# VH-VL binders against Uncharacterized protein aq_532: the designs that were tried, part 38

Target 1, 203 residues: Uncharacterized protein aq_532, of Aquifex aeolicus (o66814)
Amino acid sequence: SDYLLRAESLFSQLKDANAKEETPYLYGKVKGYYEAIKLYAVEYKEDRIKTLFTLMSKNTKKAVRGAYTEREPLTELITFEPRVYFEEYCDGIMDECFYEKHYEKEKFIELVDYFSLKRRVEFLRNHEGKYCAPFDFGMAEALFNAVSLELMQEKPDEKVLIALREKLEPILVMAEEKLRYAMKKELPCYRNRLSEHIGYWKP
Key: E = the ipSAE of ESMFold2; O = the ipSAE of OpenDDE; V2 = 0.75 times the mean of E and O plus 0.25 times the DockQ between their complexes.

## First folded at step 25 (VH-VL; framework fv_patecibart)

Design Le (from Jd with heavy chain S33N; at its last look DockQ between E and O 0.69; V2 from the best seeds 0.00; counts 0 for: pae E 2.1 > 2)
Fold by OpenDDE, look of step 25:
Structure Le (fold): chain C 203 residues (1-203), chain A 121 residues (1-121), chain B 107 residues (1-107)
Amino acid sequence: as target 1 above (203 residues)
Amino acid sequence: QVTLKESGPTLVKPTQTLTLTCTFSGFSLSTRNMGVAWIRQPPGKALEWLAHIYWDDDKYYYPALTNRLTITKDTSKNQVVLTMTNMDPVDTATYYCAHTEFNDYFPFDYWGQGTLVTVSS
Amino acid sequence: EIVLTQSPDFQSVTPKEKVTITCRASQSIRSYIHWYQQKPDQYPKLLIKYASQSFSGVPSRFSGSGSGTDFTLTINSLEAEDAATYYCQQYYSYPWTFGQGTKVEIK
């Protein structure tokens, strides 16, 4: 795919700007998108690649800019909001009826345990993972965004979802472990968070 | 559904050691990010956090009571045990165990009914 | 340790009135605070987590707000069943600590 070559070019820009050190959160996020693009490339899903590449490109620009300005913005989190419908159930014995809540695309939601992933990623985001686990957090968000985007498709790809989950899970674990340790031990990255700098990480 | 239940002596003499057991269901301390905490409440007074144990056996204690408290877990039995040495009448309180989860903002979302422990001669 | 100070200690309120309970932290704790309700002879129950997120099953009349050092629990329209003692609790750093509690009674 032409996008793979272009993605490599973006990484070159990050390297030149020393983004891995200066903007580790955004570097992680760009890396996450790149990994997702590689998965889609194997499956020949060009439409998804285009979307993810756009996100990758945007974050690359921000990373490069941040490397020079010492500002690293917290970027987008994409969440899938499934449609909800209710189904009525009645027992034939007591003649009692109740309504049960269901989600559109429940099969795929369950396949990746989406709500669990969402909760975990949001937890990291809300607890400012960009300070204590910037790379892992960034990469996790990117991969989660890819999962969300796939779920938004009319026909989500099961193989891609599983592959994304398999990549995302160990990264989430790492991010969680780092943040948890930082919280418990009250490390400087946790204690000295620059909360007054809304949406930005400073190395 | 998560449930917890405290068990142990309800009467302890001064200087003796209190041993309380929290038996729970609906979750496992073999599961990552799971935790159990002990909280006590003297009659008519506020809640006081005592100790916390995580799935990875990491433990934390209230500093003023660190030398008196020991928290342990038996994952196979779904139990957490709290021991408190050198009990004093001031330690008279209802003792609760509660469920916690790291990646769910660490709330005490599920509690036991509590067990009243009276320290007296 | 981080000290949480609630205000007021006691409040007698007429049904259907708005109740406001404040919790002030001795230092910034971001949003790492929870609110609990404890009725007489019962165990505490979680109401609000992470300053403003309602726990499952909690009536909509309960809400939480605030960040940094100042937090508020609001009961929009007090019901008789809301007579209880309310506690804030922080998990920003060990040791975890509770406020001294606010007792709400019905007039």
Scores: ipSAE 0.854, ipTM 0.936, lowest interface PAE 0.6, mean pLDDT 93
Fold by ESMFold2, look of step 25:
Structure Le (fold): chain C 203 residues (1-203), chain A 121 residues (1-121), chain B 107 residues (1-107)
Amino acid sequence: as target 1 above (203 residues)
Amino acid sequence: QVTLKESGPTLVKPTQTLTLTCTFSGFSLSTRNMGVAWIRQPPGKALEWLAHIYWDDDKYYYPALTNRLTITKDTSKNQVVLTMTNMDPVDTATYYCAHTEFNDYFPFDYWGQGTLVTVSS
Amino acid sequence: EIVLTQSPDFQSVTPKEKVTITCRASQSIRSYIHWYQQKPDQYPKLLIKYASQSFSGVPSRFSGSGSGTDFTLTINSLEAEDAATYYCQQYYSYPWTFGQGTKVEIK
């Protein structure tokens, strides 16, 4: 596919800018979108590939620019916000009614354990994941965004959701472990970035 | 439903070792990111975090007490044990165990009822 | 070790009135703070996590806000069952520490 070849060419730009070392979060995010594009290429879903390529390209530009300007911003987090509705169930004996909470696309949400994925990605984002596990966190964010985008489809593809989930889990685990260690040891990525900004203290 | 319960002696002499057991249900330490913490509260005073342990046996201790505290788990029994050596009257407190989850922002979201431990001769 | 100082230590408040409890950290803790409620002779219960996220089953009259060093817990309209001691707790740096508590009584 033309999009797949174009996606692969973006890594030449990243290499020229030394983005893996200079902007590891954005580099990881670009890599995550690339992995998602490859999954969709197997399923021949051009519209999904186009959307992911647009995101990949935007993050590549930010990574290259960031490597030269020494800036690495957080970029998009795409969350699927399912509609909630309540279904009434009445007891015919007591003439009492009860309400049960339901979500749109509940089957697909349960298939990937979506609310757990969202909580885990948001936790990393809120607790210095960009600095303490930049590559893994960036890659996890991109793959999570791909899950969210698939859930937003009128008819989500179960095979794609499972494949994305399988790719995402080990990456999330690695990011979580790196962050927990950084918090426990109070590594510079977590605790003392202001000290590094204006110099550093040693014992 | 998540429940926790502390068990152990309520009266300990100075210098003795305290051993407290937290028995819980509604979650398992075989589940990733789950943890159990110990917190104490001296009578009429603030809460003090002591230690916690995660499903993967990663352990955390209050630094000033690290030479007196040992936390261990038995996943198959749904138990976490806290041992505190060389007890002193200042250690008199209600001891709580609590559930915590690593990537759910680390709160102590469910607590046991607590057990008052008095250290006196 | 990060010290959390709550204010006031004690409040006696008329029912239905707004209660504000503050927690001030000795250094920035970003938003890494939780709030707990402890009624007399009971174990503590989580109210708010991560400065402003309400825990499951907590009445909507409870809210949290703040970042950096200054944080607040607000009870919009005090109910009789809200008489308790309230604690803030930081998880930014080990050891994790609690504030000294704020006791709220119904007038």
Scores: ipSAE 0.621, ipTM 0.840, lowest interface PAE 2.1, mean pLDDT 90
ESMFold2 (binder alone), look of step 25: mean pLDDT 93; pTM 0.949

Design Lf (from Jd with heavy chain E101D; at its last look DockQ between E and O 0.81; V2 from the best seeds 0.00; counts 0 for: pae E 2.5 > 2)
Fold by ESMFold2, look of step 25:
Structure Lf (fold): chain C 203 residues (1-203), chain A 121 residues (1-121), chain B 107 residues (1-107)
Amino acid sequence: as target 1 above (203 residues)
Amino acid sequence: QVTLKESGPTLVKPTQTLTLTCTFSGFSLSTRSMGVAWIRQPPGKALEWLAHIYWDDDKYYYPALTNRLTITKDTSKNQVVLTMTNMDPVDTATYYCAHTDFNDYFPFDYWGQGTLVTVSS
Amino acid sequence: EIVLTQSPDFQSVTPKEKVTITCRASQSIRSYIHWYQQKPDQYPKLLIKYASQSFSGVPSRFSGSGSGTDFTLTINSLEAEDAATYYCQQYYSYPWTFGQGTKVEIK
């Protein structure tokens, strides 16, 4: 469908508002959703593209408003919470029964190392990632949200999950490195958030 | 799964240099975010962080001791070495090495058993 | 350098009772604090990270709370095996520092 053209038009609104400089976290998040939409467009999965476009559009509106109001809030973090179940098995020799813990969609969780991705995004979110690595963190959050949404599908697509993970990993690494540097050097984005009107780290 | 063990001398004379080796298994310093720290504890006293090193050779030292401490790693041997110069009786303590993970909130989550180092004439 | 002051230095507590240990920072450390348990003649063990997140394998009777300058470790119902010294540790700024410890004994 025309979701790619509509997504491209959202960047015009962002440019008009100078969102890349004024709301870099939300700009990064919009860019991340756009990258996810492009991956799904190759697979012709319109229902999943629609969901991602809605999130992209919502964050674009917030970026534009934020640029004019000098406010940039954290937005959605979508986490997949797999059901846990236990398998019972019995030792015929000892006549004892044991329970083994399992997760739904364990194969797909392992494919993308989901719990590690979740921990890394949450770490950035809890330790000033928005201020010390706004663009990379925003983009990573959106791609992580796309991973979560795919894992929530009845039948997750392995090809899409791999592609999302491949896009996500280098962006997470960049955000993590910027944050570690900011903490070591106690940059203003970490200790005393002073810069223009938002207090972001500026290389 | 994760284990660490300290090795080195247990008795050192004042002014000598202490060299301690941490040998570990269950993780590698070729893995991003992984690090090894050194922490000491004087007898009956609180814990004191000394230094740590990450997989990418990024190093951190207790500021007042930076001219006395050197931390290095050998990733292929799963070893981290702490060198402390000009030892003094006040440095008598149990020395621990510990695993840490940048992406997991920097805790000292797995510790070695510790080695008591006594500094005496 | 951030000083962490624990209270009390020592507690003698009847089994099954609730234990509370406080840690006060000399300045705000947000929630950047960990808690450790050290039994006699043993190495320390991580209990709680990031103020309130339990480390794997830690019994549910242990919990942490607080933010800013005031933090609490709680042992809901003390067990005999919990007799130990407990330390808080901040990672907000270098040098990373520990509290002086709180010794908990079974009465």
Scores: ipSAE 0.559, ipTM 0.834, lowest interface PAE 2.5, mean pLDDT 90
Fold by OpenDDE, look of step 25:
Structure Lf (fold): chain C 203 residues (1-203), chain A 121 residues (1-121), chain B 107 residues (1-107)
Amino acid sequence: as target 1 above (203 residues)
Amino acid sequence: QVTLKESGPTLVKPTQTLTLTCTFSGFSLSTRSMGVAWIRQPPGKALEWLAHIYWDDDKYYYPALTNRLTITKDTSKNQVVLTMTNMDPVDTATYYCAHTDFNDYFPFDYWGQGTLVTVSS
Amino acid sequence: EIVLTQSPDFQSVTPKEKVTITCRASQSIRSYIHWYQQKPDQYPKLLIKYASQSFSGVPSRFSGSGSGTDFTLTINSLEAEDAATYYCQQYYSYPWTFGQGTKVEIK
């Protein structure tokens, strides 16, 4: 795949710029997108690859150029918003009616446990994940973005969703454990990110 | 559906040890991010956090009571046990156990009904 | 430990009036605060998590706001059933702590 080769080139640029050390969050994101692209390449999903490559390219540029501010910027989180519909159910015996909430694409939502993933990623996002687990957090967000992107498709690919979930889960766990440790030990990345933060924490 | 229920003695003599058991359902402490906390409330007073245990057996205690508190879990029984030594009348309170989720902002989202423990000679 | 101070300690309010409860932290806790409602002889119930997120099943008249050191719980239009004591609670650092509570009564 042409995009895969180009993605490899982008990753090389990160290496040359020492982005892993200088901008670990963005490096993580780029790495996450690269992993997702590799999955899609195997499945020949060019449309998704194009989208993810665009995101990868943008984040690569930011990582290579360094932060525009003193802090590494938090970048986008893509969320899937499922359509909701209601079905009425009536119990003739009890003479009670109620409405049950349903989601479009519920099968795929359940397959990856999307709402759980979303909750966990947002939790990290809101609890200084960028500082205490920059690489893992970045990578997790990128992979989550890929999951969201796939769910937005008219026909989501089950195999890809499963593969993305399998990649995302251990990364989330690592990020969460690092954050938890930081909270427990009251590390600077958690307590003093604005005034006393000296780089990203690396356990 | 998550449920919790506290059990143990409702009357304890001074200097004795209190042992409370929290039995829960709807979740497991074998599941990552799950936790159970103990909170007490003296009659007519505010809530006080006592202890917290997580799925990985990580434990936290209120510092002023650390030497008196022990929290343990039995995952197979879905139980968490709190022991408090050297009880005093000042420890008279309703004791609650509550569910927590590390990955969901740590709220006490589900509580037991509480058990009133009176310390008296 | 982080001290949470609520204000006021007590409010007597007419139904349909707006109720505002404030919780002030002794230091910044970002948004790591929850609000609970406790009715007489009942266990506390979660209302708001992470400063402003409503818990499932909580009426829309309840809302939370704030960050850093100052937080607010608002009842937009007080109902009779809202008579209770309300507590803020932080999980920014151990030990986790509660406010002293705010008792809301109906006139």
Scores: ipSAE 0.853, ipTM 0.936, lowest interface PAE 0.6, mean pLDDT 93
ESMFold2 (binder alone), look of step 25: mean pLDDT 94; pTM 0.951

## First folded at step 26 (VH-VL; framework fv_patecibart)

Design Ma (from Jd with light chain Y94R; at its last look DockQ between E and O 0.64; V2 from the best seeds 0.00; counts 0 for: pae E 2.01 > 2)
Fold by ESMFold2, look of step 26:
Structure Ma (fold): chain C 203 residues (1-203), chain A 121 residues (1-121), chain B 107 residues (1-107)
Amino acid sequence: as target 1 above (203 residues)
Amino acid sequence: QVTLKESGPTLVKPTQTLTLTCTFSGFSLSTRSMGVAWIRQPPGKALEWLAHIYWDDDKYYYPALTNRLTITKDTSKNQVVLTMTNMDPVDTATYYCAHTEFNDYFPFDYWGQGTLVTVSS
Amino acid sequence: EIVLTQSPDFQSVTPKEKVTITCRASQSIRSYIHWYQQKPDQYPKLLIKYASQSFSGVPSRFSGSGSGTDFTLTINSLEAEDAATYYCQQYYSRPWTFGQGTKVEIK
């Protein structure tokens, strides 16, 4: 796919700006979108690739500019909000009725444990994940966005969802462990930041 | 459904060691992110966090009580044990165990019913 | 150690009226605060986590707000079963601490 080649060319811009060191959150996010694009390229799904490439390109531009200006903003979080409905169940013996809650696309939501992923990404986003685990959090956020976008499709692809979930989990765990360590040790990335611009945890 | 229950002695003499067991169901400490905490409440007073332990044996103690508290787990029995040495009448309180999860904002979201421990001669 | 000071210590409120409970931290805790309800002779129950997120099964009349040092728990229309003591709790820095409590009674 020429989107894959175009995505790979964006890394020249990132390298020239030293984005891996200067804007590690956005660098991680670009990497996460790139990994998602590679998964879709194997399945020949150009429409999904176009959306992810647009997000990747936008975050690359912000990373390059951020490296120059020492400013690294949080960027998009894309969440899927499934419709809810209730299914009536009556036992018949006692003539009593109960209601069972169901979600739109429930099979796919359960396949990736979507609500758990959403809580974990939001937890990192709300607790200084950008500063304490910038690369891993950025990458996890992008892969999560790809999961959300796939769930929004009319017919979500189960193979892609599983593959995204498998790439996402170890990265999410690493970000969570770095944040837990930072909170336990009260590292500067978590506390005593002198500037909101830069204050990343460095091993 | 997550449930927890505290067990142990209800009357302890000064200087004795208190051992409390939290037995739980609906989750396992073999599951990543899961933890169990101990919180106490003296009669008519505020809640006080004492300690907690996570699935990977990572442990946290209230700093002023670190030399008196030991928290351990037995994952196979779904139990967490709190030991508190050198008990004093000021330690009279209801002791609770609670579920917590580090990647879900660290709340004490499910509690046991509590056990009142009285420290008296 | 971060001290959480609740206000008022006690209030007696007519049913269906609005209840406001404040919690002030001795230093910024961002939004790293939870709220608990403890009814007479019962164990505490989580109401609100992370300043404003309602816990599962909590009635919509309960809401939380605030950031930094000043936080509020609001009960929009007090029900009889809401007679309880309410606690705020911070998880920003160890030791994790609770407020002294606010007792709410029905007039």
Scores: ipSAE 0.624, ipTM 0.848, lowest interface PAE 2.0, mean pLDDT 90
Fold by OpenDDE, look of step 26:
Structure Ma (fold): chain C 203 residues (1-203), chain A 121 residues (1-121), chain B 107 residues (1-107)
Amino acid sequence: as target 1 above (203 residues)
Amino acid sequence: QVTLKESGPTLVKPTQTLTLTCTFSGFSLSTRSMGVAWIRQPPGKALEWLAHIYWDDDKYYYPALTNRLTITKDTSKNQVVLTMTNMDPVDTATYYCAHTEFNDYFPFDYWGQGTLVTVSS
Amino acid sequence: EIVLTQSPDFQSVTPKEKVTITCRASQSIRSYIHWYQQKPDQYPKLLIKYASQSFSGVPSRFSGSGSGTDFTLTINSLEAEDAATYYCQQYYSRPWTFGQGTKVEIK
């Protein structure tokens, strides 16, 4: 894939700019996108690669130009909103019926346990994961975006979803552990986002 | 599902030590992000956080009472114990234990029924 | 410690009316605040977590809003069963603290 080659080049540029140290959140984000692109490349999903590449490029530009500070707002988060329908269920008592909730693409939602992932990522977003676990958090968001993107497809790819989940889960665990530590110890990265980045976890 | 229950003496004399036990089910303190807190409420007054113990045995106390409080856990028994020394009538309150979880915005989402502890001569 | 001040201390409301309770923090606590309901002779029950997220099983008439220092608990249409004392609680910084409570009675 041409996009894969270009993604490799972008990632190389990011490393050359020492982004891992200067902008660890963005570095994580870009790296996450790069990993997702690699997975999609194996499955020849050019449309998804293009989308992720655009996001990767955008964040790479921010990281390389040096204009971005870690005090800036969080970058984009793609969320999949499944269609919900209700099935009527009557328990045999006349006029006593209940409704069961069903989701579009429930099979794939369950496959990756999407709502659990979403909840976990949002928790990190809401509790200063950017500062306390910037690299892991950034990478987790990027991979989550890829999961959301895949679920938005008319025909989600099961192999890619599984691969993304397998890559995302350990990253989330790391980010969560770092954040828990920071919260429990009330580290500066957790206490004041306006302060200098002190005590955050480096990759 | 998650349940907690406080047990211990309901009457304590001044200067004595209070020992309360929280027995819980539905979760384990061997699980990451789990915690148990003690909270008290004097009759007709507001709630006051006293102590917290985490899954990794990390402990925190209300600063003004740090020298009087000790919180411990027995994970195998699903119990958390709070000791409070040098009890005074001002410590008369309903004592609650509550479940907490880091990964769910850390609220006190489940409480025991509470136990009223009266400090009197 | 962070002080949470609720307003009002007491409110008598007719059923079906809207109830608004405010909680102000002595400093910014972002959204790290929870709301509890306590009925007489009962333990406190979680209503809202993280300023605006409803806890499981909580009726939709309860909602929370706010960020920074000013927070609000709203009961859109008061029911008789909602007579209780409501507390806000912050977990931004130890020691975790509660508001003084707002007692809601039914007229």
Scores: ipSAE 0.801, ipTM 0.912, lowest interface PAE 0.8, mean pLDDT 91
ESMFold2 (binder alone), look of step 26: mean pLDDT 93; pTM 0.948

